# Ledger of designs, part 7: VHH binders against Probable 3',5'-cyclic phosphodiesterase pde-3 (pde-3)

Target 1, 352 residues: Probable 3',5'-cyclic phosphodiesterase pde-3 (pde-3), of Caenorhabditis elegans (q8i0p7r281to632)
Amino acid sequence: RYDTRELDTDPDLAETAVWSFPIFQMSRKHPQTILSRLTYNIFQQAELFRIFKVSPIKFFNFFHALEKGYWEIPYHNRIHAADVLHGCYYLSAHPVRSTFLTPKTPDSVLTPPHPHHQHSSIMSQLSTLELMALFTAAAMHDYDHPGRTNAFLVQVEDKKAILYNDRSVLENHHAAESWKLLNKPENHFIENLDPAEMKRFRYLVLEYILATDLKQHFEIIMTFTERLTEIDVQVETDRLLIGKLLIKMADINSPTKPYGLHRQWTDRICEEFYEQGDDERRRGLPITPYMDRGDAQVAKLQDSFIAHVVSPLATAMNECGLLPILPGLDTSELIINMEHNHRKWKEQIELE

## First folded at step 18 (VHH; from b4 with F34Y)

Design i4
Fold by OpenDDE, fold request of step 21:
Structure i4 (fold): chain B 352 residues (1-352), chain A 123 residues (1-123)
Amino acid sequence: as target 1 above (352 residues)
Amino acid sequence: QLQLQESGPGLVKPSETLSLTCTVSGGSIRSFDYYWGWIRQPPGKGLEWIGDIYYSGQTYYNPSLENRVTISVDTSKNQFSLKLSSVTAADTAVYYCAREWIDTEGWPHFDVRGQGTLVTVSS
């Protein structure tokens, strides 16, 4: 099913270092294998196959099974998972200006940061196991998503809501079910990890997936901001926190993408929301705001989402120098795109 | 195989509203990956994009025509429609409906289109 030679020469996969990665173009070419193909490329770039002696057979078995377990729904599908994975890779692989990523030499505390501080990547500061966990978690984070919110599942007393006591219902579900899938003998691509590594790997994967719950969004941002002056990449908990920021940013990244990508993600998420609204209506429940197909408010939805969810995280990361700034730019492409897209929505609101 | 077919009057009077319908066959309009668009080609001129619609109802219009254009979709009939109000002789063209994909920059690309229908604006 997979030809590694073909994968190594795929022109779309050559663009993984670009934020404007053509995710939908790739999906149209590979509608059923986009996630496994992208994951393979990223694992190869990070040399994870070599380092952890990963069986290509078990690797493809797992990630293909994983992508098949994503539903054919407008937004929370395998394309979204691939996009989040790409985001995690991009944000980790590019050099950033964060001062806390430079090793604190005892003498450096007293010397003003020399203007020539070599920018390091987050990837260079994380262990290979942490990287593998981050990328795997990104691929897993919405596994078997039903296209409904946690609030909806709780409201209708869904079996998942009952099982997980109305707490991070979806995130717990994604993590538990994807891990069960990974533990199948034919899918167990982590079989060569020692017991300690395996335990740590699981811990990290779970922490990253659970961090995608938007209920914890501001708490995580605040925790990071409060610790900013004390952040030490030599400390495991700080590395975990940084990893959480990356996957969170990647998970809500659509407004930070070029307009063509942002437009498509917007239309997809709106349709998925409308499907929930339709379900709520059929059940005689109040329709959740912005999910009424008969009262579409797309511009207001996006304005609110960008202003209150995406911008706070992006700004926090940008201010601490965690967002990449490409050569020739004064500002991160993520910020440039976000501001542009947000302005367009505001203009639309004024016309309505 | 996906096919698109335009239908509507070939003659419209000045100041009236041009109305066309596109019928999609061989596939569903309820596609996650594509948009449904209208384009036109006036005599002796190039193609002009009019606008498009996502199957959930989100519309995008050419700014030059935005105040006169309405695009709608009927998923139950597997159709989408174009209305262009206050027509003049300048609106005489062959009109095409098309399936569109959007690139990273937001530009529409057409992979399948109808045969086109001539609409003449005349008294």
Scores: ipSAE 0.919, ipTM 0.967, lowest interface PAE 0.5, mean pLDDT 95
Fold by ESMFold2, fold request of step 21:
Structure i4 (fold): chain B 352 residues (1-352), chain A 123 residues (1-123)
Amino acid sequence: as target 1 above (352 residues)
Amino acid sequence: QLQLQESGPGLVKPSETLSLTCTVSGGSIRSFDYYWGWIRQPPGKGLEWIGDIYYSGQTYYNPSLENRVTISVDTSKNQFSLKLSSVTAADTAVYYCAREWIDTEGWPHFDVRGQGTLVTVSS
């Protein structure tokens, strides 16, 4: 179906380790296969096919089936899944300045594409099983998303809300349905894991996906901040916590991207919100704040999201040295972009 | 095959409002991946970007024109429109509608363009 030689030499994928990776341009070239193509490239860069004896056939069966199960909706589609996967790869692949990561050995199998010679990458500190779980979870994390919030699903007593007892409704749904898909024999690319590895892989994937529920956002940040002085990457639960920070940052990355990418994600999430608001109006429900297409409040939404959600996580990660810093910069480009974009939104509010 | 066609008066009096409509055929204006833009070329000069619109109604305008420009979309007719108020002879140009994609820095790139329509501002 896919020719791996084509993917191994694709020049567009050679820049996967750049924060401004042109995800929308790449998606326009490969609208049905963006996720499987990107996942293949990342698995190759991390040598996961070799290490775990992954069947390319079952790999593509799974990731293609996965990307087909994302809906054709403006935001929570397969491009978003690919974008989050890219973010997890970028954040893990580059050297970071954190003092609790050990220096990379000269013979490390999992080196970043362009390391700072004095620092280790997060990728070099995680086990290869943990990396595979993180990247797989990123690809799965919004599978079969209907373009509605957890609160909406609870309010309308959706079947998923009933099933999961109103708790992390979407995130449980994503995890359960994507796992069922993975377990089909033709999709089971992890078949060569031993039983202990399989149990660990499943545990990690579930923990990463469930961590993307924003209801847990501040709890995860506070747990990390309180444990920071005692973090030890030789401790399994500390590595899990770091992985959760990576997928969370990747999931809400848009304000930390260059303006052109941020603008497009903003327009997409706003339209998806307006579709929920339209649905609320049809049902005779009060329209959720920010979801009324007749009363657009984009700048206020983005100001609040950046100030109360994105900035707390990004600055916590930056201050402990977990964000990559390009040569010649004093801080991560994520912080630079976020401050630039936030200033633009605040200025727009002042003019309104 | 996607096609864009400009329509509207070719002659507009000074101080009045220039009004153009772009009809999209062979595809839907409801596209997640694209924006719908207006550009113009005054006689003997280069192209000037006027602005664009996402199908949700969200607009972006050239700052030099934003006080006079309104771009709108009507998804039920598969059309988007340009209004430029208080025109002068300097607004005489060939006007094009276009489908755009936006790069990582935010610059528009025109993927499909209409044939263009000359609008002359004259008494």
Scores: ipSAE 0.752, ipTM 0.907, lowest interface PAE 1.2, mean pLDDT 91
Fold by ESMFold2, look of step 19:
Structure i4 (fold): chain B 352 residues (1-352), chain A 123 residues (1-123)
Amino acid sequence: as target 1 above (352 residues)
Amino acid sequence: QLQLQESGPGLVKPSETLSLTCTVSGGSIRSFDYYWGWIRQPPGKGLEWIGDIYYSGQTYYNPSLENRVTISVDTSKNQFSLKLSSVTAADTAVYYCAREWIDTEGWPHFDVRGQGTLVTVSS
């Protein structure tokens, strides 16, 4: 089914380093294979097949099985998984201006460094094992998501909530089920890691997936800002913290995208919310705020989400130089897009 | 195979409300990937996007028309509708319903379109 010659030359996948990557157009072309195709491209770009001697057969077995296990629901589906993976790749691949990152190798004497060309990417500062863990975790992070919130699962005493004692219910479920899938012999693309690498890889994957629980959002941001003046990229725990920022930013990226992408993600999450609200109504439960399709509050939801969740993270990353600033721009396009989209929502509230 | 069919009165008096319904067959209006839109073409002029709707009910309108336009969806009937109030002779056009996909900048692209229905505004 997979032809690596085709995948290595696919012009649609050649543009993965663009923030406005047309994820929905790609998904319409490859509705059942968007995640495996994108993951293959990114693993090739990072040379992970060569470095870790990854079997292409087991690789595709795993990532295709993984994408099949995402539900056909409006938001938390395989397209979202691919989108978060793309975000992790984009944010790691471009040079950043952070003061605690340094170029891994200086230019030769014949090519003196241009001031902006001396900056290194986050990808160049992470180990290849850490990169593989980050990208794999991004693909896994919402595996088997049922389109309901942790709070809902706790309220209705879902089996997952009982199993995980109400704590990071979905995130633990995603990690456990995707890991079981990976451990099947036919899917075990990491078979050639030595025992120490295997232990480290598992630890990192679990840490990245669990970091996507929004209950940890401000704790992670606070830990980073408190550590900022003392961050040392030679310290593994500081690199892990940076990786957590990347997957978190990628997971909530929609307000930082051009309007066309943001609009589509917004409509999808709202419908998924309304499906939960309908379920709450059928059960005789109070309808969760913003989840009542009979009382749509989209602009207020997005204003609050941007102001209280997305902007704190994006601004913290931008102010310390962790967001890429592409040639010709004064600041990160993530910030530019977020401010544009936020202003549109605030204007809509004023008209209501 | 997905098909879209416009229906409604072909003649509307000035100052009244133009009302059209689009019936979707061969597929479901409950689509995560697509929007449901209205476009029109006045005689001798180009296509004009009127607006669209997601199946949740969320609407997006052309700013030049938004004060007069209401688009609605009835998922149980697999239909969506257009109402354009306070019409004048300038609203005479062929009206099309369409399935849309939205590009990264937010512009609609129409991949399936109805055959169109002429609506004339005349006393």
Scores: ipSAE 0.798, ipTM 0.922, lowest interface PAE 1.1, mean pLDDT 92
Fold by ESMFold2, fold request of step 21:
Structure i4 (fold): chain B 352 residues (1-352), chain A 123 residues (1-123)
Amino acid sequence: as target 1 above (352 residues)
Amino acid sequence: QLQLQESGPGLVKPSETLSLTCTVSGGSIRSFDYYWGWIRQPPGKGLEWIGDIYYSGQTYYNPSLENRVTISVDTSKNQFSLKLSSVTAADTAVYYCAREWIDTEGWPHFDVRGQGTLVTVSS
C-alpha cells in the first residue's frame, strides 16, 4: 500500500518546508492517505524513525487508521489534520530570530565566551521526544470530530458532553479516542520508548491536544506574554509553552496563508457552520451567529476572527521573533498574508 | 466518468439576459474539493474566466463582469447556472462550464470542461 522508496523521493513532499505548501492539491492526489504520507515525511525529516526505532509497519497502521477516523465533513477532516501537522513542522523547522533560543556556547569556563550570532530553529531547542509528541498530537488533535462545536454538544447534552462534564468536550474526545487507537498492538509505533519516555510522551500529547481548545486561547497567550523576558528553553515547562504556541498557530493558520488557501479553508468552515445551523433549526434551537446559511456574513466572521483571535497570537509570536522570516523579507510571511487577507475582508464589509 | 453539459439558448437579444445551465453527471456537485465555474471564449480571443461557485452557494466573480453576473447552484438537480445581464455583441462567445480547483495564489485551474455552447448576441 505504501512504498517508502517512493515516499522518500516524492517531489511534492520535498516542498513541506514552504508555508504555501499546496495541501489541497496534494490531497486531491492522495485523498485517503494525505495525513499518513505527510507524517511519514516529517518523521523522516526529524529522524524520528531512527532515534526511537519506530516500526514503519506499525507507524503506517496507526496513521492510516487515524486518518480513516476523520469524518468526511468540509473542514474538520484529515486534510485539516495534515495542514496543522504541516504548520507545526514549518514553524519549528526554520531558523527564527528569537533572542531567548540557546546560542552556541564555547565549552571552556577558563576561556571567556565568544559572541555568537546564530539563528536557530525551535526544532533544535526541543527534545526529540517533544518533537515526536508535537507532530503526533497535531495529527491526532481533531480525530473523530463530528463537525459541531463544544457549545452545541453541551447544549444538546451529547453523550460526549456528559462523559467529559462539559469541559473541553471535543478535545478530550480526540485525545482519548486517538490514544486508544494508538494502543492497539498493531498500531503501537511507540513500543520502543522506555517507561519514563512513554509517560512523558503521553503527558505532552495530551497537553498539546488540550491546548487547541479555543477557550484556553487568551490564557495561553497571556501566560506567554507575561513571561516573555523570563522564557528559558532549558526549562521543560517553557518548551511546552512554546510547543503549545506552535500547535495553536498551526490550528488557526488559514488567515496567515496565501489568499488561495485562505479562501478554500473559509468556504469549508462556513459550510460546516451552516450544517450546524441547519441542525439547530431542525431541533428548534436558536441558530448560532454566523451559522445561518440564509444570512451569510462571511466577511464579518473573518474580520472578527482575524482581529480577535488570529492576530493576537500571530503578533505576539512575531514581536518576540518566534515566526520564521524568509530571506529578503523584513517581517514574517504569516504577518504579510494575514494583513493582506484582513484588508480584503474589511473592504468587503465596507461594500456591503 | 464525470461529465459537464451546457444547455440554454444560443441566441440572445441585446440588453437581455444570457442564461445557461450546466448539468453535472457521473459525480456529485457536492464536493469539498472543487468549485464550479464558467468560462467563455469570444471569437478570436483567449479564454476569459467569468466566475465560480462553491456548493454552499458562495460565489466569486471576474471583477470586469461582477455587476452583471449571477452564478447559482441547485444541488438537488446536480446543476449550476450562469446569468449575464444587459448583454451586448461583445458577449458573443463560446461558453463553457467547468470543474475547477484553486491554487495557493487563488488562480482557477479547469480539470473537467463541457463541450461548450455558442451564444450569439444579435438583433
Scores: ipSAE 0.725, ipTM 0.899, lowest interface PAE 1.4, mean pLDDT 91

Design i4
Fold by ESMFold2, fold request of step 21:
Structure i4 (fold): chain B 352 residues (1-352), chain A 123 residues (1-123)
Amino acid sequence: as target 1 above (352 residues)
Amino acid sequence: QLQLQESGPGLVKPSETLSLTCTVSGGSIRSFDYYWGWIRQPPGKGLEWIGDIYYSGQTYYNPSLENRVTISVDTSKNQFSLKLSSVTAADTAVYYCAREWIDTEGWPHFDVRGQGTLVTVSS
């Protein structure tokens, strides 16, 4: 499919550390391989091939099989998977200003503080196994998504809803099916993990994928907010909580992107919603709010999503210093973009 | 091989509505990755972006024209259309339909263009 030497020097992949990474332009250039190419680059940047002795052949077998299993639907496709993976990398790789990312030590009353010339990244505080689990989970997190919501699957008594007893139906499906794919011998790029590492890796991957169920959104934020004064990066469960914030922020990132990216994600999710609404109409079911193509409510949907879902998470992360702040800016570009895009939607509502 | 072809009247009277249709062949208008746009070139001037549409029906217009422009899509016919109301002589131009992709800042870029059709606004 591709030569690792070519990927190591690909100029398109040199932009992975930029929030405005041109995911759609890259996907148009590599429509079948966007996810495997990006995952390879990120694994190389985090030195995961070296550290865990990852077979490049099995790595590409798995990630190519994974990206082929994403459906050809407007939003929940392999481009979204790659976008979430990129978000997890960006958010973890840059220095952040959070004070709880440094080890706690007794204060020295006699030593005045000096300016620090470097801030720690979240990546530097997570173990390399935790990083590999986070990035792998991001790639897997929507595998085999049919373009329908959990509520729809429950209502129509889909086989997946029956199997998972109506609980996190899609998220359990993504985790189970992608894990089955990983376990095929030709795909098993984690073969060199020892048994303890394997058990830990599986636990983390499952926790990260299940955290993307928006039903868990406010519980995760509340848990973090309540523990904020007690967060200790030396505690594994606190590192897991931080990782959950990263994949959640990456999963719902589009309002925090420049307008051109946000516009495209919005148009894609709306069409996928309209396809569900059409299906509901054909079945004689009530059409879910925001999913009626004959009554488009895009600005109201986005205003509500930003105000009630994205902003609570992004603001919580920003206030505790977990969002990167580029040199020369007073706050994270995620916040700047989100406020800009939110104002545009609110102005659209006032005109309608 | 994707091809776009404009069709519609070449002469429109002032104050009336200019109406053009673009027929897409060699590919589907139901594309996730692309938008369908209209551009024009008035005599002696450069290209001017009019607007675009996603196959869902979502539209984006040049602010200078948005009060007069309607772009629509008919996926069953693999076509999209332009209506420009209240035309004047200033609207005389060669009109092109195009497939476009959108950059991170929101600027359109055109990778496939129709042959263009001259529309003259005259009494």
Scores: ipSAE 0.734, ipTM 0.901, lowest interface PAE 1.3, mean pLDDT 91
Fold by OpenDDE, look of step 19:
Structure i4 (fold): chain B 352 residues (1-352), chain A 123 residues (1-123)
Amino acid sequence: as target 1 above (352 residues)
Amino acid sequence: QLQLQESGPGLVKPSETLSLTCTVSGGSIRSFDYYWGWIRQPPGKGLEWIGDIYYSGQTYYNPSLENRVTISVDTSKNQFSLKLSSVTAADTAVYYCAREWIDTEGWPHFDVRGQGTLVTVSS
């Protein structure tokens, strides 16, 4: 099914190191295997196959089964999972300022990186097991997503909501079901981990997936901000926190992408929201804000989302030097794109 | 095979509204991957992008035409339409409907388009 030689020479996969990764182009070429292909590339880049003696057969079995379990819905599909995975890779692989390793000084935010500042990648600071967990979690994090929000599932007393006691319903579902899939003998690509590694791997994967619940968004940011002066990458809990920030940023990264990508993601998420609105309408429920197809408010939705969700996280990460800054730039591409996209939406609102 | 066909009047009077419909066959307009666009080519000039629409109804217009253009979609009929108001002789062109994909920078690319229909603006 998979030809690793072909994968190793795939021109799209050669661009995994760029933030403007052509995710939709790749999806159009590989509509059913985008996630497994990208995951393979990233695992190869991080040498995870070699380090953990990962069976390619079981690897592809798992990730192909995983991507097949994503629904054919507008947004929370295998393309999104691949995008989040790519985001985690990009954010971890590129050199960043190590300001989070030192106490924040008032001038640190305003002072350009001193040429003497040693830049290291987050990847170099995380263990290989932590990296494998992060990338795996990214691929898993929305597994079997029904295209409805947690709030909707709770409101309609969905079986999942009941099962998980209305608490992080989707994230628990994604984690539980994807792990069951992983535990199948034919999919168990982590079979060569020792028991301690296995336990740790599971722990990390769960923590990362659960961290994608937006209900925890501000708490995680606050925790990070409060601990900023004390953060030590030698401490496991701090590495976990950093990993949570990465997957969270990756999960909501659309506004930080170039406009063409952001536009497409926006249209997809809106359509999925409209589908929920339609469902709410059919059920005689109040339609959730911004989910009424008949009253589309895309610009306001994005303005709010960028201002209150994406920007706080991006800013926090940027201030501590966790966002990559490409050579020749003074600002992270993520910030540049976010500001640009946000301005466009604000302009649209003014015209409406 | 996906096919697009333009339909509408070939003659429009100045100051009136040009109306065209594109009928999509051989595939559904309810595609996650593509947009549905209108382009035109005035005589002796290059192609001009007018605008496009996602099947959900989100529209994107050429800023130069934004005030005069309305694009709509009817998923039940597998059609999308163009309205261009206050037409002048400058709007005389061959009009094409097309399926579009968007690159990372936001530029439209056309992989399938109709045969085109000439619309002449004349008194």
Scores: ipSAE 0.914, ipTM 0.963, lowest interface PAE 0.5, mean pLDDT 95
Fold by OpenDDE, look of step 18:
Structure i4 (fold): chain B 352 residues (1-352), chain A 123 residues (1-123)
Amino acid sequence: as target 1 above (352 residues)
Amino acid sequence: QLQLQESGPGLVKPSETLSLTCTVSGGSIRSFDYYWGWIRQPPGKGLEWIGDIYYSGQTYYNPSLENRVTISVDTSKNQFSLKLSSVTAADTAVYYCAREWIDTEGWPHFDVRGQGTLVTVSS
């Protein structure tokens, strides 16, 4: 049973406002409830319980059931889901310098951006329903993950691959199964939404989860870049696009974290990859690059991942002012950490 | 209850390789949350971190010792080992194996450790 008084006074949850959130420390203290605890805190901060009259009972039923459905595997577990949720919260809640987040007042078209433009948060530009959908999607996005890639599932003709026609197999699975869980009467914490809100909520949750498929990574970035000059936060499709960027950045955030966190996530994902490699070997399949336990190339893996996946997204977001910059800094903490971590891996490669 | 026990020779000659094994009982080395580390305490000095290993085999070493240190893990035996090459009198110390957690900055913290074993480097 959850004690909301305890949750409201949890010192670990007080740190949700920092990018260096001690996710593993929290996990060690609360190995079975890290996701539900963090979700509760974030929902409280965003006043979602009040706004949508969310039953605490159904809320905890759902998110506890959700976190129990994550496998005890090295990376794609409830801790990862919690980390992505935290990332979405952090990136949305902090003030950013993005020019398109300033409400276009009819009169503001003529006034040069005054240097003192008050930084606004992405959260302030999204509806409460959109926020609830984003946070919920973050918690759901890897539900019941088997610790194998889409490519692997397709290769072995897994039931999921067949069901979803080899298209975003895992993301479809996560979305479908987590939604089934949500629809159980005891878990249905969105019961007070009107029918229109419910439909929109579902639509948003699905879009966010599906956006985490890396196959869509560059397409989403390109779409954003191409629309950058025309982005209007008053337009629903543009808000959706921004939300997709947030969850994507959160999903691949490890290199943008302090080294201690990045190190641990790296070790965990490598182990999960090795497990797939072992499975491929047992099946007589070619071992996927970087997944051979006997030929570990961790530094090269991370170098490639940072250079070709994380950096393009982080840079795009940074250039448009969507990454938070702490007071007294000229550069986003995410960028600082990413550059530091990347340099370290490059140095390691040179030593090998 | 998790227990760690160091084993190996207590005497090593100069220029030889110090070799120790840590046996873990009451829990599995195949833990997602922890690293397995070696630390030492020379006589009259403070604790020095040597290095650690994740159960997948990824190692992290103290830069001051990196060229001489090899840590390995055998998950089937629930053991991990330390090798320190080219030892000198300066390597005389009580050696401890420990379970480690890493903070946000990457510093090791020890929650459980062995009783320690004295290794003397002498001709």
Scores: ipSAE 0.908, ipTM 0.961, lowest interface PAE 0.5, mean pLDDT 95
Fold by OpenDDE, fold request of step 21:
Parts: C-alpha cells; sequence; structure tokens
Structure i4 (fold): chain B 352 residues (1-352), chain A 123 residues (1-123)
C-alpha cells in the first residue's frame, strides 16, 4: 500500500522544515493518508525506525488505522492531527535560543541572545523515546473526535462524559481509544520496546494528550513560568513539561501560521462550531458563544482566542527562547504571523 | 465531474445591481477543502478576482470592490450568488464562477470554472 521510495522523494514532505508547511495542499493530494505519510517522514528524520526497530508494516497499519478513525468533520480531522504533528516536529527540530543552556545569572535576567550564542534544538535535548512519544501523541491526540466540545458532552450527559466523570472527557477518550487501537497485534509497532520503555512510552503519550485540554492551559503555562529559572533539561519532569508546551503550541498554532493557512483553519473551526450550535438549538439548549450560525462573530472569536489563549503561550515560549528564529529574522515566524493575523482581525472588528 | 454554470441577465443598466447565480453540479458545495469564487474579465483586460465564499458563509472580497459586492451561498440548492451594486460601464465583463483553493499566503487558485457569462452595462 505504501511505497517508501515515493515517500522519500515526495516534494511536499521535503517542506517539513518550514512553518508554512502546505498541509492543505498535501491533504488534497493525499486525503486519506496525509497523517501516516507525514508521520513516516518525521519518524525517518528522527531515525526512530532504526533506533526502536519499528516494523514498517505495523507502523503503517497503526497510523493508517488511526487516520481512518478521524471523522470527516471540518476541523478535528486527520489534517489537524497532521498539522499538530508537524508543529511538534518543527518546534523540536530547529535550533532555539534556550535559556536552559545559558549560564544562570543571579538575578535571572533574560538577556537578548548574543550573535555568537550557541543554539541547540529541543530534539537534541529529548530522548528518542520521548520524541517518539511526542510525535505519536500528536497524531493520536484528537482520535475519534466527534466535533463537539467537552462542555457540550457534559451538558447532554454523553456516555463518554459519564465514563470519564466529566473530566477531560475528549482527551481521555482520544487517549484510551487510540491506545486500544495501538494494542492490536497488527498495529503494535512498539513491540520491540522493553517493558520499562513501553511503560514510559505510554506514560508520556498520555501526559502529552491530556496536556492538550485547554482547561489546563494556564496551569501548565504557570508551572513552566514558575520553574523557568530552575529549568534543567537533564531533569525528566522538565523535559516532560517542555514536551507539553510543544504539543500545546502545535495544537493551537493556527494564528501563528501564514494568513492563507490561518484563514482556512479559521473557516473550518467556525463551521464545526456552527454544527455544535445547530445541535444545541435542536436540543433546546442555549447556544454556546460564537457557535450561532445566524450570528457569526468570526473576528471577535479569533481576537479573543489569540489574545487570551495563543498569545500567552507563544509569548511565554518566546521569552524563554523556545521558539525558533530562522536565519535572517530577528523574531520567530510564529510571532510575526500571530501579530499580523491578530492585527487583521482587530481591523475587521473596527469595520463591523 | 464537477461543473459550474453562471446564470443571470446579460444586460444591466448603470447604477443598478448586477446579479448572477452559479449552479454547481457533479459535486457538493459543502466541501471542506475549497472556496467558491467569482472572477471577471473586462474586454481587453486581464482576470480580476471579485471574491469568494466558504460553504458555511464566510466571505472574502477584493478590497477594490468590497463596498459593492455581496456573495452568498445556498447549500440546499448547491448554488452561490454574486451581487454587484452601483454598476458602471467599467463593470462590463465576462463573469466566471469558480471553485478555488487557497495557498499558504492566501491567494486564490482556480481549478474548475464555468464557461462565463457576458454582462454588459449599458443604458
Amino acid sequence: as target 1 above (352 residues)
Amino acid sequence: QLQLQESGPGLVKPSETLSLTCTVSGGSIRSFDYYWGWIRQPPGKGLEWIGDIYYSGQTYYNPSLENRVTISVDTSKNQFSLKLSSVTAADTAVYYCAREWIDTEGWPHFDVRGQGTLVTVSS
């Protein structure tokens, strides 16, 4: 089913190193296999097939089964999973001005990077098992998403909400169901991990997926900020925290993308929200803010999302040097794009 | 096979509103991947993008025409429409409806379009 020679020479996959990765172009070409193809490329680049003796057959079985389990809905589909995976790869693979590698100053004053500052990638600081877990978690994190929010599921007393006691209902569901899929013999691409590695792998995957719950968004940022002066990449818990930031940033990365990508993601998420609003209406429930198809407030939604969710995380990561800055730029492309997109939405609001 | 067909009056008086409808067949307007756009070609000039719409109703207009353009979509009829108000002779053109994909920078690209319909603005 898969031709690795073709995958190795795919011109779209050659662009995984750029933040403006043409995710929708790739999806149009490969609407059923975008996630498995991208995952293969990233695993190859990180040498995970070799290091963990991953069966290509079981690998493709799992990730193709995984991507087939994503629903054909506007936003939380296999394209989103692939985008989050790409985000995790990009953020981990590029050199960053990490303060963690700089000598600690008594006053913990963040100094601007010096021209001769040595940069290292987050990928070089994480173990290969941690990387495999991060990339796998990224691919899994929204598996079997119904296109409804946790709040909605709780409100209607969905069976998933009952099962998980109204706590991170979707994230628990995604993690549990995708893991069951992984445990099928034909999909078990981690079969060559030793028992300790397998336990660690599962732990990491669960932590990463659960970290994508926006209810934990500020808590995770605060935890990181509070530990910033003491962050040590030699400490496992700090590496886990960094990994959580990466997947979280990737999961909400739309405003940090070039306008064409941001536009498309915006339109897709709005449609998915409208579908929930329609469902709420049919059930006689109050329509959730910004989910009323008859009262579209796209600019206000994006303004609020960027200001209160994306910007706090992006800023925190940028200040500590976790966001890549490409040669020739003084600022991370993520920040440049976010500011540009946010400005456009603000202008739109003023016109309305 | 996806087909698009423009329909509407070929003659409009100055200051009136140009109104066109695009009927899509061989596929659904409810596509996650594509937008539905209007473009025009005045005599002796190049193609000009007018605007586009996502099937959920989000619209994007050419800034030069934004104050006069309204694009709408009717998913139940598998149609989308163009209204251009306060027309002048400068609005005389062949009008095309098209399916669009958007690149990373936000520019529209047309993969399928109608045959076009001539709209003449004249007294």
Scores: ipSAE 0.919, ipTM 0.966, lowest interface PAE 0.5, mean pLDDT 95

